# Designs tried in a protein design chat: miniprotein binders against Probable L-asparaginase (ansA). Part 2

Target 1, 322 residues: Probable L-asparaginase (ansA), of Deinococcus radiodurans (q9rrx9)
Amino acid sequence: MPASLPRLALIHTGGTIASRPSPDGRGLTPQTPPALPGLEGVQVSEHQPFNLPSPHVTPAHMQQLAHLIEQLAGGHDAVVVTHGTDTLEETAFFLHLCLPAGLPVVLTGSMRHAEEVSWDGPGNLLDAAQVALCPQTAGRGPLVVFGGDIFDARTVTKVHTSAVDAFGGYPGPIGRIDRTAAGPQVHYFARPEPRPTFRPVTLERRVEILYAYAGWQGEGYAGALERADGLVIAALGTGNLPPELLPLIAATDKPVVLATRTHAGPILPVYGYAGGGATLVEAGAIPASFLNAHKARLLLLVLLNLGASREDIRRVFTQGVF

## First folded at step 1 (miniprotein)

Design t3b
Fold by ESMFold2-Fast, scan of step 2:
Structure t3b (fold): chain B 322 residues (1-322), chain A 88 residues (1-88)
Amino acid sequence: as target 1 above (322 residues)
Amino acid sequence: STVILVITGDKTYRIIVESPEEAKKIAEWLAKLLGVEVEIRGDTIVILVTSDPEELKKLIERLKELLERGDPEEALKLAEELLKELEK
């Protein structure tokens, strides 16, 4: 029989939750790991692979974190990661791609630092730990817990720069955690989905993102294509671009993935005018399914570093199994 | 192979097509797009385009019409081949 106390690995990577005003008055810098009040019934091990504000986190750091989580999985019942909020959704999605679905991993952070009134760090950390240890969380892969909401790594996004309830996404949370007189109550609104696990060894291949705007005629495309091994374009609406992009996309052997700058909804290759999604897909463009541009970039980055062919990349995106 | 020559002022574009029948279809499509007539000379198809403001305006309007009509494979083929010739 296993030990009576649940085992939790708590991994600190930095962010506002661990930040304090710097001694030189230069704003907030990573300083001190958060306190662990409210986890008295849990056996906790603590780890800090790096301590960075999240704008400094790279895919290489995300891979380092994934390897650490796999090393810890055999000795723990759940994993909680504290992370800065600006790139938290990207780290969560990278972990989703690279870790087995059965591993209970929850990411969280805070919008306020430890010296602010109503610091949200301890509450988010407690919620994350309780969600991670909940039996119903098993099989769901990495999740984001913030402000009592539970989000899927594929769809969660930071929707506000400064609100305490900064995270959202479409269709919204897949569950919630509430504190009751009987203890924590976790409610899931969606079922776990089977998915593959991707295991790139290196991340040397590069992917860049281009953003479409009214009047854009492909400025920056040639330079980005020369530097990168693949491209993501945040296109208009359901995946539409101006007609100038049609011959450019057709002329390259490198994968070009169509995402949308629209807040929600999938790429739909239905428009037949020149530059419409149907014409771009026929020219060889790859629709990003429901992924936003920066998550589509991470999936393309992982696939390219696995040595996947353009056809394999198209199949993964088109089938929507990731 | 068949050669399609598009002549505009001091510029000449050469498009090489393996199939003579496919070349004829491309040339007829280009002529319709540019609002000009096709001349067939042996294994060479010649398209002459007047380099003046009125013909340039017609070309822009016709390209816009074709692209808006949703002929993706034909529009793509034309645009890609014209870009390749411009790089010469």
Scores: ipSAE 0.000, ipTM 0.097, lowest interface PAE 24.1, mean pLDDT 80
ESMFold2 (binder alone), alone request of step 1: mean pLDDT 64; pTM 0.499

Design t3b2 (from t3b with T8V E39L T50V L86E)
Amino acid sequence: STVILVIVGDKTYRIIVESPEEAKKIAEWLAKLLGVEVLIRGDTIVILVVSDPEELKKLIERLKELLERGDPEEALKLAEELLKEEEK
ESMFold2 (binder alone), alone request of step 1: mean pLDDT 59; pTM 0.427

Design t7
Fold by ESMFold2-Fast, scan of step 2:
Order: C-alpha cells, then sequence, then structure tokens
Structure t7 (fold): chain B 322 residues (1-322), chain A 87 residues (1-87)
C-alpha cells in the first residue's frame, strides 16, 4: 500500500535567489520567488510572509517567520526557507531559539542571481528540500544548506562576501548532501542534541553590539548602555578588553555579554591582567561561549524579552542551554 | 551605578595588594554588591566592600592571619569583624 506523499512548505523571504535586474535599471531587486525544482512525489505549498533583501530583515521579521512555521507544522512534514545570505545565519539562529526541534526546517539562498551563468539557486533549493525531507534530519532543528554542506544554526556563518561556497563556521558542517546516479544521499556527522525552546511575546527590549579595537578605551559604551537593555562586546582574542572597561562593566546592573572579534573559538576567561577575561567575568561580564557577536545579541535579545534575570542569562550562556 | 563603581575600584586596589602580598588567587565578584574572594588551599575568604575604610582594615587583618597559617580562624574573625562594623 502506497504511503501518503510528503508535504513540504516552501517559504520565500527574498534575497539574491529571487532577484532579477530591475526594469527601471536600479540594479538587482527582489522579484519572482524561485519555483521548487521538480521533486517527484512531493506535495508543495508556497508562502511569502515578506520579500526583502536580507539586510532589511529585522528580529520582528524573524519572529513573523517563526509564527508562520509553527502554523504550518501540523500540515507539513518539512519546511524550506529561501533567504538572502547576508543575515541568513541570524534568522536561522533566531528560529533555532524559538522553534521546537521536531519539524525539519532548512534555510538556503544563492550567491548568484537567476540571469548569471552557473546560478546556484536551483541546486541549493533542491539540496535544501532533499535534506528537509530526509528522515535523519528530524530532531535537529533549523539547519542551513548551502553548496552541498549542512550547517548547525548555532555555528553557521557567512565567511566570504562573494564566493558561491560562502558559508562555513567552526567546527564546520554537521553533514553533507551529494547527488548520485541513485539519487540524493544525506550524511550526518553529528547526532541531534536536545535544546530548550524560548517563546518571547514581544521583542521591545534592545541589545547593541560594540566592537573592540587596538586603542579602544570604551568609546560608545555609555551611550549604548543608556539606549539598550543589554550589550554585547566583540572583544579581543579569548575575551579580553582594555582596563578602562573593567570599572564600566562592574558599575552596571545591565547584562554585558563578552563575544570575540576572532573568527572561531569560545570565550575563555583565562587572563588575569586588568581587562583580561578573568577580571571581566569576575566583574559580572557574561561569556558568550562559542557564539559570535550577532548571534550572542539575538540570544540576549530573546532572554531579555522573556524577562530573564541576569543570573538566568548567565546560566543559559555559560551552561550552553540554548 | 556610580556607587558600585567606586566600591569596585577600592576592591580592585585591595585585591591587587593581597595578590602581591599573599601570592594566592584573589578575585572580585560583582552581583548587586562588591565582594573580594581570597582563595588559599581549599578555603575561600570573602570581604564585602560596603565601607572602603573598613574593607581595607579587614583585608590587612585577613592577610596577616592567612600568613600565620590558620585559615579557619581568619575566615571566622573576618565575619565577626564585619558584623561589629555593621552596627
Amino acid sequence: as target 1 above (322 residues)
Amino acid sequence: SDELRKLWEIAREIAEKLKKELGVEVLIRVDGKVIILVKTGDKTYRIIVESPEEAIKIAEWLAELIKKGDPEEALKLAEELLKKLEE
């Protein structure tokens, strides 16, 4: 007896994958969403909650997308989201925080538009759909599929401005999809990990990011702290700052999360000089674990909008409970 | 706040002096209040920095007691002194 056909929701949000030259000559603008390539035996529903270049996507749009995915969960076996590549990793991580792991969700996009030679859109979209429908994808939460690699939402990042294999992250992909004569083959290198789901109602609380540089003495800190409910600092190396930041961090009751401007690796509070990571953590700074600054910002934003205490925020970041 | 920042600056000066004098791990914890943590052997001694002058006196006394090799007595005396100063 034949099984019912798999049900796939295809959600278009914009980006280069849907972009074509504007009729008025203003360059590339979002236009027609890409059609799902011919997947035999799959029932597809299509949705477009917004159609934006990804630099225009805000956490409010990410929350709108999360709500749509939850509405679709009961009627579908998998979800694919097409998204612009510049903030795709932030949307993926927001969905990771706010969606339960049960429904497979895969995000993808393209580096080239439909009128360029070797457009990567159809291949990425087909790969994303095949990964989303693979039984082994269940329980893994939102994933990013790009250039045949499968990435975890917590670690994926855009590592190149223009290369077609633009996505990476440390420790790298958690799986891969290959096209063979016998059809697609999905291989996972890691097992699914259990995680909590965060359910903020509002996103009114604000989080700003400050970037440390050689010679920075805390310029911009006071103004950011006045405007925001929490801060993320992209610090140096394993989480170090100039000595001027130590009394500033000690003086605030607002959460200050230490991330790093370094490409890869966790925050390690090992240096004991004034402004070294150990002194900052003892002064009340919260290490971001392995999260980069913009993902640490999203986690802090979600936690603050849930009314989490400073201690709850510290616990979530330091124990990796996300 | 400005108050917490001033208390932290005093705690930092005390911690630096204790580290240099005792050669042990000295940390500052900030969580609504400023606390100096002096770690020696299996013991952690705490000094709550609510009064700068008294915190300095307690730290100096704690340093001398730790040097004498009686860490249990040092912790008890620091706590008793803090209670008397609160009055």
Scores: ipSAE 0.000, ipTM 0.110, lowest interface PAE 23.8, mean pLDDT 82
ESMFold2 (binder alone), alone request of step 1: mean pLDDT 61; pTM 0.451

Design t7b
Fold by ESMFold2-Fast, scan of step 2:
Order: sequence, then structure tokens, then C-alpha cells
Structure t7b (fold): chain B 322 residues (1-322), chain A 81 residues (1-81)
Amino acid sequence: as target 1 above (322 residues)
Amino acid sequence: SDELRKLWEIAREIAEKLKKELGVKVEILTVEDGKVTILIITVTGDKTYRIIVEVESPEEAKKILEELKKWIEELLKRLEE
């Protein structure tokens, strides 16, 4: 029977799902990885490439995780990753960019630790495993499963600091898993989409993010541009900045990607006043499409480390080929 | 527009030259607002002054930028007053 059973790789990277209260009472520390509950008839292999709070996870760790997943692909039917929730969306998007289509990969975590009443860890982990093994999951790329919702790596974001249903994003989940008397039921609201795979060898090129605020006149722009190989600006509304940024963006040959500090919606270069999105794009700014600033940063980081030209970077972002 | 980009590059070079020669921070911003080119000139010493100049063409803006050193020297002399 072993040869006919589905094979699941369970990869632990840390976070609240693996955390317990410190014996000294000074917050939460990484502990024993969570056990997979109640999944009958599945062969499980367990892996722990690192065990970190998610604020300590870097793109180098994300690349290490991607390499491990590729090594496991030939021996497994699906992968589940447990991860801290603060940067989970960034790791998910990095994996989306760097893993080929085919092997189902699902990321999950928890908002509550093991000692809290109604710990969400076991439920999220079981849901993630069942989604990953569902045939309808094939071809969808890395997904995030949390609170019964299934999210696309390109759009998922943590929308609340402490709510148990902390994940969201516009347009919202692409599917759902429900627990029924007949067993788990997975339902998708969207079709799988084809995507390219990017394969950077190194991540030495640097990308910084600048955050626009009322009264910002480009403070920090020159210093960031000197240090980095590319920039992302979290602009206002549909992609608007003060007029001071217009000539600065036009003067550089380094890519400047225009994202928004707004919680949802794409960059729309519609305003023609000085510093309006249309003038910035004409000056050479690259609209981030629907990506938030930190996901736009990861895409730009990957493309720069592949040696992509400014024109190639613009094409990838503007045509949504990711 | 390629012409507007070249104008912005020239403005940036002039600002750096003026910083070295006059010991003040001068920032020159050029933007296209509809049919006109707008020059935003920021002069920073003990105080910060902003001067906004609307011009009808990039050619006119370029002439203004080429004479800018002398104009800013005269402006700084007036601001001392």
C-alpha cells in the first residue's frame, strides 16, 4: 500500500504556530514544530531548513526554501510550509516567482500559539495539507491557506495585526476549504493561470522602498538611489507623488517602480498634474500593476539579479507577466 | 518626452554646479503641466526659498537655465536684503 499513498513534504520554518510561552514569561520563542493532525492515508516527510520568527526571514532564506522544495519535487505530490505570519506573504510571492508550475505548494501559519484557547495552528495545518493534496490545486502556483480561505500568492496580504482571520487582500480569496461530514471540500472561484519561472543565482543586487506621506518632497530618495540598484515608491492613491519626484525619476537610469500605500487596487496613471501618475510614468516610472510595495520589491529584486534590462523590467511589470 | 527628460538632466547638472560655486544648495525641478513647462527653483541657505516659473516651451526653459548662475547670484544678493 505505501507505493499508492500520496506523499506530502511538511516544511517548518518557524513562527507562532511553532511558538510557546517562554518559561521566564518574556513573550514567545520558537519551540517544537507542530504535528500534522488527523491526515489518514498520507505519507509525510518533515523538514526544517530554518526556525525563525518571520521578521528574521530574508530573501536569502526564501531562496534556500525554494531550493529545498525543488529537491523534494521528484519524491512528493505536494508541499506544505509552516511560516510566521508577518512576512508569510513575501515568502509566498518569492516562491511564486522562483518555482516552476506543477508541484502544489501551500503556506500556512497561526495567529495564536499552542497554549492559547482556540489555537488555530492545527486547523490551518490540516486545511493546508488537504488543499495541497486536492487535484484541483494543480497548476495554481504557491497558495496561502488560512482560516479556511485559499489565497493567491500575488495578492494575499496580512490585513490585521491580531485577528485570527488576519489574511485578506483584493480581490480576496480564490477558493475555500470546508470541513463537512463527508470530509473536506475544496472549491475554487478562479481558474489556474500560466506564469513564468525566474531563476536568479545570486540576490546581491539591492532594492529599497520609500514611503510617501502628506508633505513628503523626496526626502531619502537620493540616498536610497545611491545605495540601491532599484527603488520602489509606495505612492499616494492610484500612484501620485509630489512634483519634486518627477525630475528625479526622469534623471535616473535605475528602475523606479511605482506602487501605492493604498490597501487595495492597481496603479492607474490617470492624473496629469505635476507628480500625478501619468506624468511619473511618462518620466520613466514603472507601474507596479496590482502588486503592493513589498511584493513589487521582491519582483524587482529577482529581475535585477537576473540582469534584466530596464525595458525587460518595465515589460514584466506592465504586462503582468509574473 | 525626450526633450523634457534632457531638460531635467541639464537642470540637475546646473544645480550641482551652483552648489559647488556658490556654497548654497540649489535644486531645480522641471515639469510639464499641460501646455507649459514649469521650473521650480529651490534655494537653501539660512532660509529656504521656492521660485516657480512658467515657460511656454522647452527652448525658453533651456535659455533660462543657461543664464541661471548669474540670475541666482543676483537673487541671493537681493535675499540678503
Scores: ipSAE 0.000, ipTM 0.118, lowest interface PAE 23.4, mean pLDDT 82
ESMFold2 (binder alone), alone request of step 1: mean pLDDT 68; pTM 0.533

Design t7c
Amino acid sequence: SDELKELKKIAEEIAKWLEELLGVTYRIIVGDKVILITTEDGKTLIVIVESPEEALKIAEELAKKIKEGDPEKALELAERLLEFLERLEE
ESMFold2 (binder alone), alone request of step 1: mean pLDDT 53; pTM 0.377

Design t7c2 (from t7c with I29T K33L T38V D41N T44V)
Amino acid sequence: SDELKELKKIAEEIAKWLEELLGVTYRITVGDLVILIVTENGKVLIVIVESPEEALKIAEELAKKIKEGDPEKALELAERLLEFLERLEE
ESMFold2 (binder alone), alone request of step 1: mean pLDDT 52; pTM 0.371

Design t9
Fold by ESMFold2-Fast, scan of step 2:
Structure t9 (fold): chain B 322 residues (1-322), chain A 81 residues (1-81)
Amino acid sequence: as target 1 above (322 residues)
Amino acid sequence: SDELKELAKIAEEIAKWLEELLGVTVRIIVEVGDKTITIEVRVEDGKVTITVEVESPEEAKKIAELLKEIIEKLLEELKKE
């Protein structure tokens, strides 16, 4: 029996969950944040550090959100963040890297706005709050809750442009929440895992992403390398590129991380032809483990802004402990 | 002198690799200035010239070590293919 009511911080950052049709016909615009129905017996504090469509959210906004969550940690038992779905997975992963696992943090949003039939906003918000307040959520780090599924920040991705169940990833959800007559039931399929926390002060160093395609010979590489402090390449299959990239990657002292444009699976440096993953890693490229390109970018961004050496960056990526 | 001979050897191996890759004749010219090393790569039949300058002998050594590693691995892979 708790002696006091649970304390929940609700942080609104924008997105379709707060959007309504504009009276002037200019599409959907951010308006009033949704209410939390069905959380009787919970003390809720509300915060709005920004109100942006998620394509306008930058790593600086993600860091601002991380600082706010840390300030709220001493006064709250859990945090729920409402966020636009287009970059929600990136914000979730940034928070995963920069927040300790102790305070439950759950991100959610909606695919439909308040005036659409079967608006998913209130259900996702209620599920997120109940997951965040569940004792079994402790120690898991930031999570994404959507359509009753609970996702790990490292693997969750938006897999559909318009479906109401738009979130997935491989290996898929780590848990689920169901509503029953006895109340909410949360079930986790995976154990909480210990992980390091990264604390960059500034985010001034830049990381760019390049996308490999059939016939790519490294177009854009030199320009990106001049502007950025590190690069991520969304490579082919298990981490392969055309042979033209091999001497380019070997000639730079800046970190180049190999991710894959493939939907699922880790980088495996097994191919020995010129430009094959084994030759690229031997030349100094850093495999992204199982991270997709935009999450690998955020990890590299954080490490560079901590002043991590190329060797330290390689160790973090290759150990797969983040 | 030994570092210059090593650079020239690496340049010759790069030229052979480019000849095999592009089907064109390649010449690499290495010039040593007071504090700069210029590596000029000239592709005949394609008529492309690439010049690389280094500001210091320490940079030249790092570039030479990286190029040596690349060439050794590329030659290993060309042997397998």
Scores: ipSAE 0.000, ipTM 0.086, lowest interface PAE 26.6, mean pLDDT 81
ESMFold2 (binder alone), alone request of step 1: mean pLDDT 60; pTM 0.401

Design t9b (from t9 with K35L T38R I39F E77K)
Amino acid sequence: SDELKELAKIAEEIAKWLEELLGVTVRIIVEVGDLTIRFEVRVEDGKVTITVEVESPEEAKKIAELLKEIIEKLLEKLKKE
ESMFold2 (binder alone), alone request of step 1: mean pLDDT 57; pTM 0.394

## First folded at step 2 (miniprotein)

Design C1 (from hA with Q7L E11Y R14W E17Q Q18L E37Y D40E E44L K47E I48F)
Fold by ESMFold2-Fast, scan of step 8:
Structure C1 (fold): chain B 322 residues (1-322), chain A 80 residues (1-80)
Amino acid sequence: as target 1 above (322 residues)
Amino acid sequence: SDETLRLLIDYAKWLIQLARELLDKGDPETAIRLLQYALEIARLALEFAEELGNPELIERAKELVDRAEKLLEEARKRLE
């Protein structure tokens, strides 16, 4: 193949897109990855660093994937990753934090397997490949392409357990791809933004997530704090907790990040009652901005493994440049 | 108290910057929501700064209130 043709690395990591019903009738199991559909004039290399259901994917696997992408960068014009949908948003965000702003990277998957009516795998894979190779994709960092929508890694989340259009996130997609008689048409609604990247060597430090609920008085906090190097709390509304959490947060030097269990919107430390967001930030809590709990966890994990100080961690979270 | 106030000022400033970026990207609805929140935080910061009597922080908070109000007006016009 001539070197002048676009070069695409297709990386398979598992998920429903590569799954079939088990012969023993015990549900879906990983199978052979799908063939790339109808993308002519492109040189494709295929890779499979692991083949896991996405609930089995860990930050260590995400780092392995990041290293593979870096190794492939010199020989390829774009990368597409097929991934299970349950943790796809976490892998995408990890890559957003760790990969330099060079090679276009697009993640995709499917909600239905190959033997289901209206399998979404081939369409999502083709769309992902065409977005990845589009010149306008350069500089945008890792993206998620699903159901014709293009999502930013910082905000994308799986919003439905079983719908074919399962991905969303506030404020929504940053672009779209449509197939036309003239070929693929990619429309971006947002401009690419410069961002810092973080490259930890190890991932030894731990971060745990605690979920606030009506009547929670900090159960599990002390144990989590003893085990972990930092915590994320999925708080109430704009970042509020019961009054019992205020002295607990004030007493620790470990970073405690406030995310929200609310489906959309940022942390806003405006309430002054005991346990209100303003009192928690005064006590040393770090607001997560628009990051949901599990993405805030990945950012905190990366920063702690770089040896970032508590002040550096606070500054990074409050800058909102991710 | 001063540390809390500086955090509120920095957070309001960041929200205004993010709202400006979103407005430039063609998302005035999200920008409006962020600016409303930034304005509430900036006003709270101004109240605290005035109680503490810190002239630097009073000026910074007043600047953020003004910036949020002006950008919010711009975003609302874009939505029309």
Scores: ipSAE 0.000, ipTM 0.119, lowest interface PAE 19.1, mean pLDDT 84
ESMFold2-Fast, scan of step 2: ipSAE 0.000; ipTM 0.145

Design C1b (from hA with Q7M D10Y E11L R14F Q18M E37L I41R E44I K47Y I48L)
Fold by ESMFold2-Fast, scan of step 2:
Structure C1b (fold): chain B 322 residues (1-322), chain A 80 residues (1-80)
Amino acid sequence: as target 1 above (322 residues)
Amino acid sequence: SDETLRMLIYLAKFLIEMARELLDKGDPETAIRLLQLALDRARIALYLAEELGNPELIERAKELVDRAEKLLEEARKRLE
């Protein structure tokens, strides 16, 4: 029995993995945190900074979680976070932006609760712990482990409302964990990449998202711009909007980031018609690179709360260094 | 640079035309912001056109600078 067993911090934040039918029959509510099945030879500490369904998780909660992880880093070899699946990708990306790459951090959850047949919670939790403690995970930053797949925080997204294999993202997972007779096997398909760390003190600056649709002429833009310090627009295709948005974007000094409502692929400012991506970027819009709208929102939120200039914001997004 | 120049001319012209419409709708504040941007873009276009030595593009850029300046003066007068 060695004196220096691996140390795992297990952090519970809520979600279906911890949910049970309420005693009064009012659907599913957060209950007791899930028990780790017992990883033989691992020292586990448990923490619960909050216990919320993931639609109630805010960037302030994500920052609270980041601070807890940094506090735990000196005493632990890895961290596993259990989280509700609806905003898990946003929490994972926030942690990616705000935590250094040194300590392995893995987020997981479940699509089914403990009273359902084929509950996916214990398997996902065990997989997450084994991935987090795997030496090959070092340097990769926060990861999402779900259904045996390992996802990068920058690209992972919930692609299905109710399937047990609900997580995906283009180009897909960066690795996988398989259970074998010899024990768990972790295989990575991609190398770790260096990234900067952003450390905002407060999150007082606001960012809103607007969604483009066929026939949208900028309804809601002026009100959102008045309330917020920056905007993200989920645009069409490679980053195109109707011509009405061109003068509106040109008129503001606030950052306006172009993301896409398309499920995969980067913003490409190639179209020169009025409202085409090239004209919008010339007018001052900032392309979101490969980030979806809600991840682009979190990056913009973090940068604004660091007091970054519009030029600094443009540089971070366009160089894709995050 | 030629591609950039043509995009700047296009954008400046579009912003001036939209600012005219906004001014006619009684929104001089928004019109002024668009016209300041149009003027800046038209001036950059003029500089680039002069560097390239293209008489047609120099004339177009000069026209846009003049239009933006005149409309900006009108918009500021409407604020009173």
Scores: ipSAE 0.000, ipTM 0.322, lowest interface PAE 12.3, mean pLDDT 86

Design C2 (from hA with T4L Q7Y D10E E11R R14L Q18F E37Y D40Q I41W E44L)
Fold by ESMFold2-Fast, scan of step 2:
Structure C2 (fold): chain B 322 residues (1-322), chain A 80 residues (1-80)
Amino acid sequence: as target 1 above (322 residues)
Amino acid sequence: SDELLRYLIERAKLLIEFARELLDKGDPETAIRLLQYALQWARLALKIAEELGNPELIERAKELVDRAEKLLEEARKRLE
């Protein structure tokens, strides 16, 4: 093989898109190029570290995937990961935290299976590969490509259960890919930004999420705190909880991260009533900045497994450097 | 605001009681955090009680301010 050909690692982890029958039973053969228009002249290696529905993917699987990507980095120009859509945003964010930004990594999937009319898998896979191989993608770290949109791992979320354009998140995509007569065109709306890389060896420490609702008085808090090394609470609005939570949060030395069940916007500790965000932060709660609850959980999980102190954890979340 | 005032008094009392338990167990750092918050709530309760002119709640809020200040001083001495 000529050394001048772009080298793409295609990693299948499961989900609807990864369930392709192999011609003649040859399975995932290394160096077999995908038969997709626009990928002629690309050298493709294929890998399958696991094959799971995305609801079965755990942080341990995400770490296994990160390790495989680091092993492939020296021999490839880009990586594309196919993944089930239900936890794709969590895997993307875990990879964002644990991989250096240098190697292009793009995650994608599909909402429809191969035997459905207008299967979105091949289009998403082609778009993901072309984005991953685009020079402008270098230095951005893991991205999600879906329906022609390019999303940042920190903000992307699945916003619809069944729509083909299921991914979104505030402030929306950071770029787009269009197919033109002159070939693929990638447009980025933001510059790549340097960030730290976190490298936990084990993931033995645990983090649980509690969800606030109208009338919640802290049910489940004591049990979760007994089992876990840290907690995330999906609070109300800009970070508000019922007054029952205030003495509970004040009494623990374990980190309690305050996220919001609201679809968009950062935690703002502005309310001074009992259980308002200002009172909770004064009691020791750590605001999650702009991260949703499940991404805040992954960041806290990674930091705890690095042995970070409460002050280190507060600093990382508060300064938003991740 | 009368309902809120009684709630603030109840919560300040609870935090002071937790802080006392933590001091007995040898955790003055956590006790200080609880007492700082208890003091803020007790002082807010006192201000509201004075504005409403309720003698019972003024007396109760003043008692909680005094208790929080004394325990906070004790907790700080244990760090030395």
Scores: ipSAE 0.000, ipTM 0.119, lowest interface PAE 17.7, mean pLDDT 84

Design C2b (from hA with Q7L E11L R14I Q18Y E21Y E37L I41F E44M I48E)
Fold by ESMFold2-Fast, scan of step 2:
Structure C2b (fold): chain B 322 residues (1-322), chain A 80 residues (1-80)
Amino acid sequence: as target 1 above (322 residues)
Amino acid sequence: SDETLRLLIDLAKILIEYARYLLDKGDPETAIRLLQLALDFARMALKEAEELGNPELIERAKELVDRAEKLLEEARKRLE
């Protein structure tokens, strides 16, 4: 990599990478932020907007993080965020939606804490910093780096509860970083993609997720719709639901986005039986494209808080303009 | 057991090699933490190997104790 005096912002948000066993024996709690591995010739600034286990991270925290990153953009060449792994994919996607692709942003974490054998924190953090500072990373938007793999924020997901290589998603990583005797080597398998930036001022509008299962007849739908400004349903297969949902979706002016509980693949409105995807889309349901339910929720949340119309929401999801 | 002993030796070696990597990258503070754990594992392995009377495993464990102690001294000097 060409010599310069790069400036890196390291932002700590919490997670196992900063966790230690609790003195009361109750398990792991966030204690102190992780130390950045020494990077010779790199100027590092450190920030901690919050220090939470990732199940406690909310979209409001994600927006706080996005604002901090934008404030840091003028004084830094790259940003690394340490984050708990349970909701890391959601924070990464929120940042993808709300940050321009100019400043390299890389999120990472660890599956093991500092006192465990084979703590993955230092390696993941060093990899993340080197990826963030790599010139080939420019223009790619926020990325997740974990176990040497580089993931796109739109598709990355935690695929295992406890494995050290816990992150994946379909179609998988967009690149890798390897540590060699000559230094770090970064390889990308895909070109940077241009994308819009969404900038909601507030996040007061609410979105809930419902999960379809064999025998579900729409239990919980009415209550969720009353509380929320929009809904995501993790539907069956290519976007199918039981027939009870057809008149319910037809009767609401609030956006209902169809995602799938299936591991991978896009929503395809091809089935014409009552509750089949084609009938639901005809009734006004919005296909989530390839986004899983959690990410579809964040996109819908952002669009609703921008005051987007139902037609604007449908266009963004359907055309994949995110 | 022999299996547990070999595991402790392998884990100590991995920690030592990773700590060396961290030292080369300028993170002596994290390297010290890794090396203290490696030293604990190497010492446990040495005690168990001595109790079992396995000369090969005693030698391997002693080498790891020595390697961990030397890298720990180097790491501490980098903090000065």
Scores: ipSAE 0.000, ipTM 0.078, lowest interface PAE 23.1, mean pLDDT 86

Design C3 (from hA2 with R33E Q36E D40L R43W K47Y E50L K62F D66L E69R K70E E73Y)
Fold by ESMFold2-Fast, scan of step 8:
Structure C3 (fold): chain B 322 residues (1-322), chain A 80 residues (1-80)
Amino acid sequence: as target 1 above (322 residues)
Amino acid sequence: SDETLRQLIDEAKRLIEQARELLDKGDPETAIELLEEALLIAWEALYEALELGNPELIERAFELVLRARELLYEARKRLE
């Protein structure tokens, strides 16, 4: 008995995977989207909502992408997105927050362009398509596939500027795909987790990030707070700041989220000295759990544009309900 | 519609309260089933509230999403 072929939507957004040296030698520019590698027995539709290097991708573009994916969901079994690597983790996390559950969505890209020796684009694209179409991928939300590793959108981060296996994040990949003589083999190390969907209509509210450093006394805080509806501070260690920030955070009704500039681990409001995490949380700061500063920014942006209360924002961040 | 949204909110709230009673009497497995259903309904309510642009209903629906997730976390922890 004949069965219909799997339907895959391939969405190109730009990045190194589509980049080529310009004829005048000025460097790399987005030009031609990569051709999809041959997939036996798969029906493919192709889309290009924009074609940008990933530093030019904004949350508005991420929302445009989310709307396109929702539009395609009824006619497709899986989605693959090609994206530049510099902000891929942010787009993946935005989609994690905003896409409905059930439809497999996999993001990928490349570190090398088509004219470089050992271009990683076709291999990453083939791996992403095979992961997206794998039945075990159902229910996992948006994933990032790169160098044979499968990453969760909540924890994936670009950990190297130029390595071919540039993606990581603690605790690391949630799965892997290997190419074997018997065909592709997908292995997941973690079970799918149920997740909510946040659906902001607009993204008009703004969130800025401030970066703490040794000797910082809150320079830039007042200006950022005047411009933005909420702030994220990449704090020190487990969520500590200098004492000057304590009265500033206590004085504002706008949400201030504490993330950390540390590579891994959650915010822990343990220290009781002035500016220590415990005192900042007592003053009204919201710990970001395990989210890095730019992902915490996207979550806060989405929640503010939903009209979430300060207490709702705190619950979402601190209880990991995203 | 406004009527559909209110029905979704009431149904999610009913399921959440039933699940809380089940957790209190030591039946986390049945509570999880009700809470998973409540969470889906609460999300649909939140989506409709956002499209209607009613701040009170957005707040009510979002609170139900958070309550369902908090209780799911508690119920799963009881099975550990």
Scores: ipSAE 0.000, ipTM 0.163, lowest interface PAE 17.9, mean pLDDT 84
ESMFold2-Fast, scan of step 2: ipSAE 0.000; ipTM 0.286

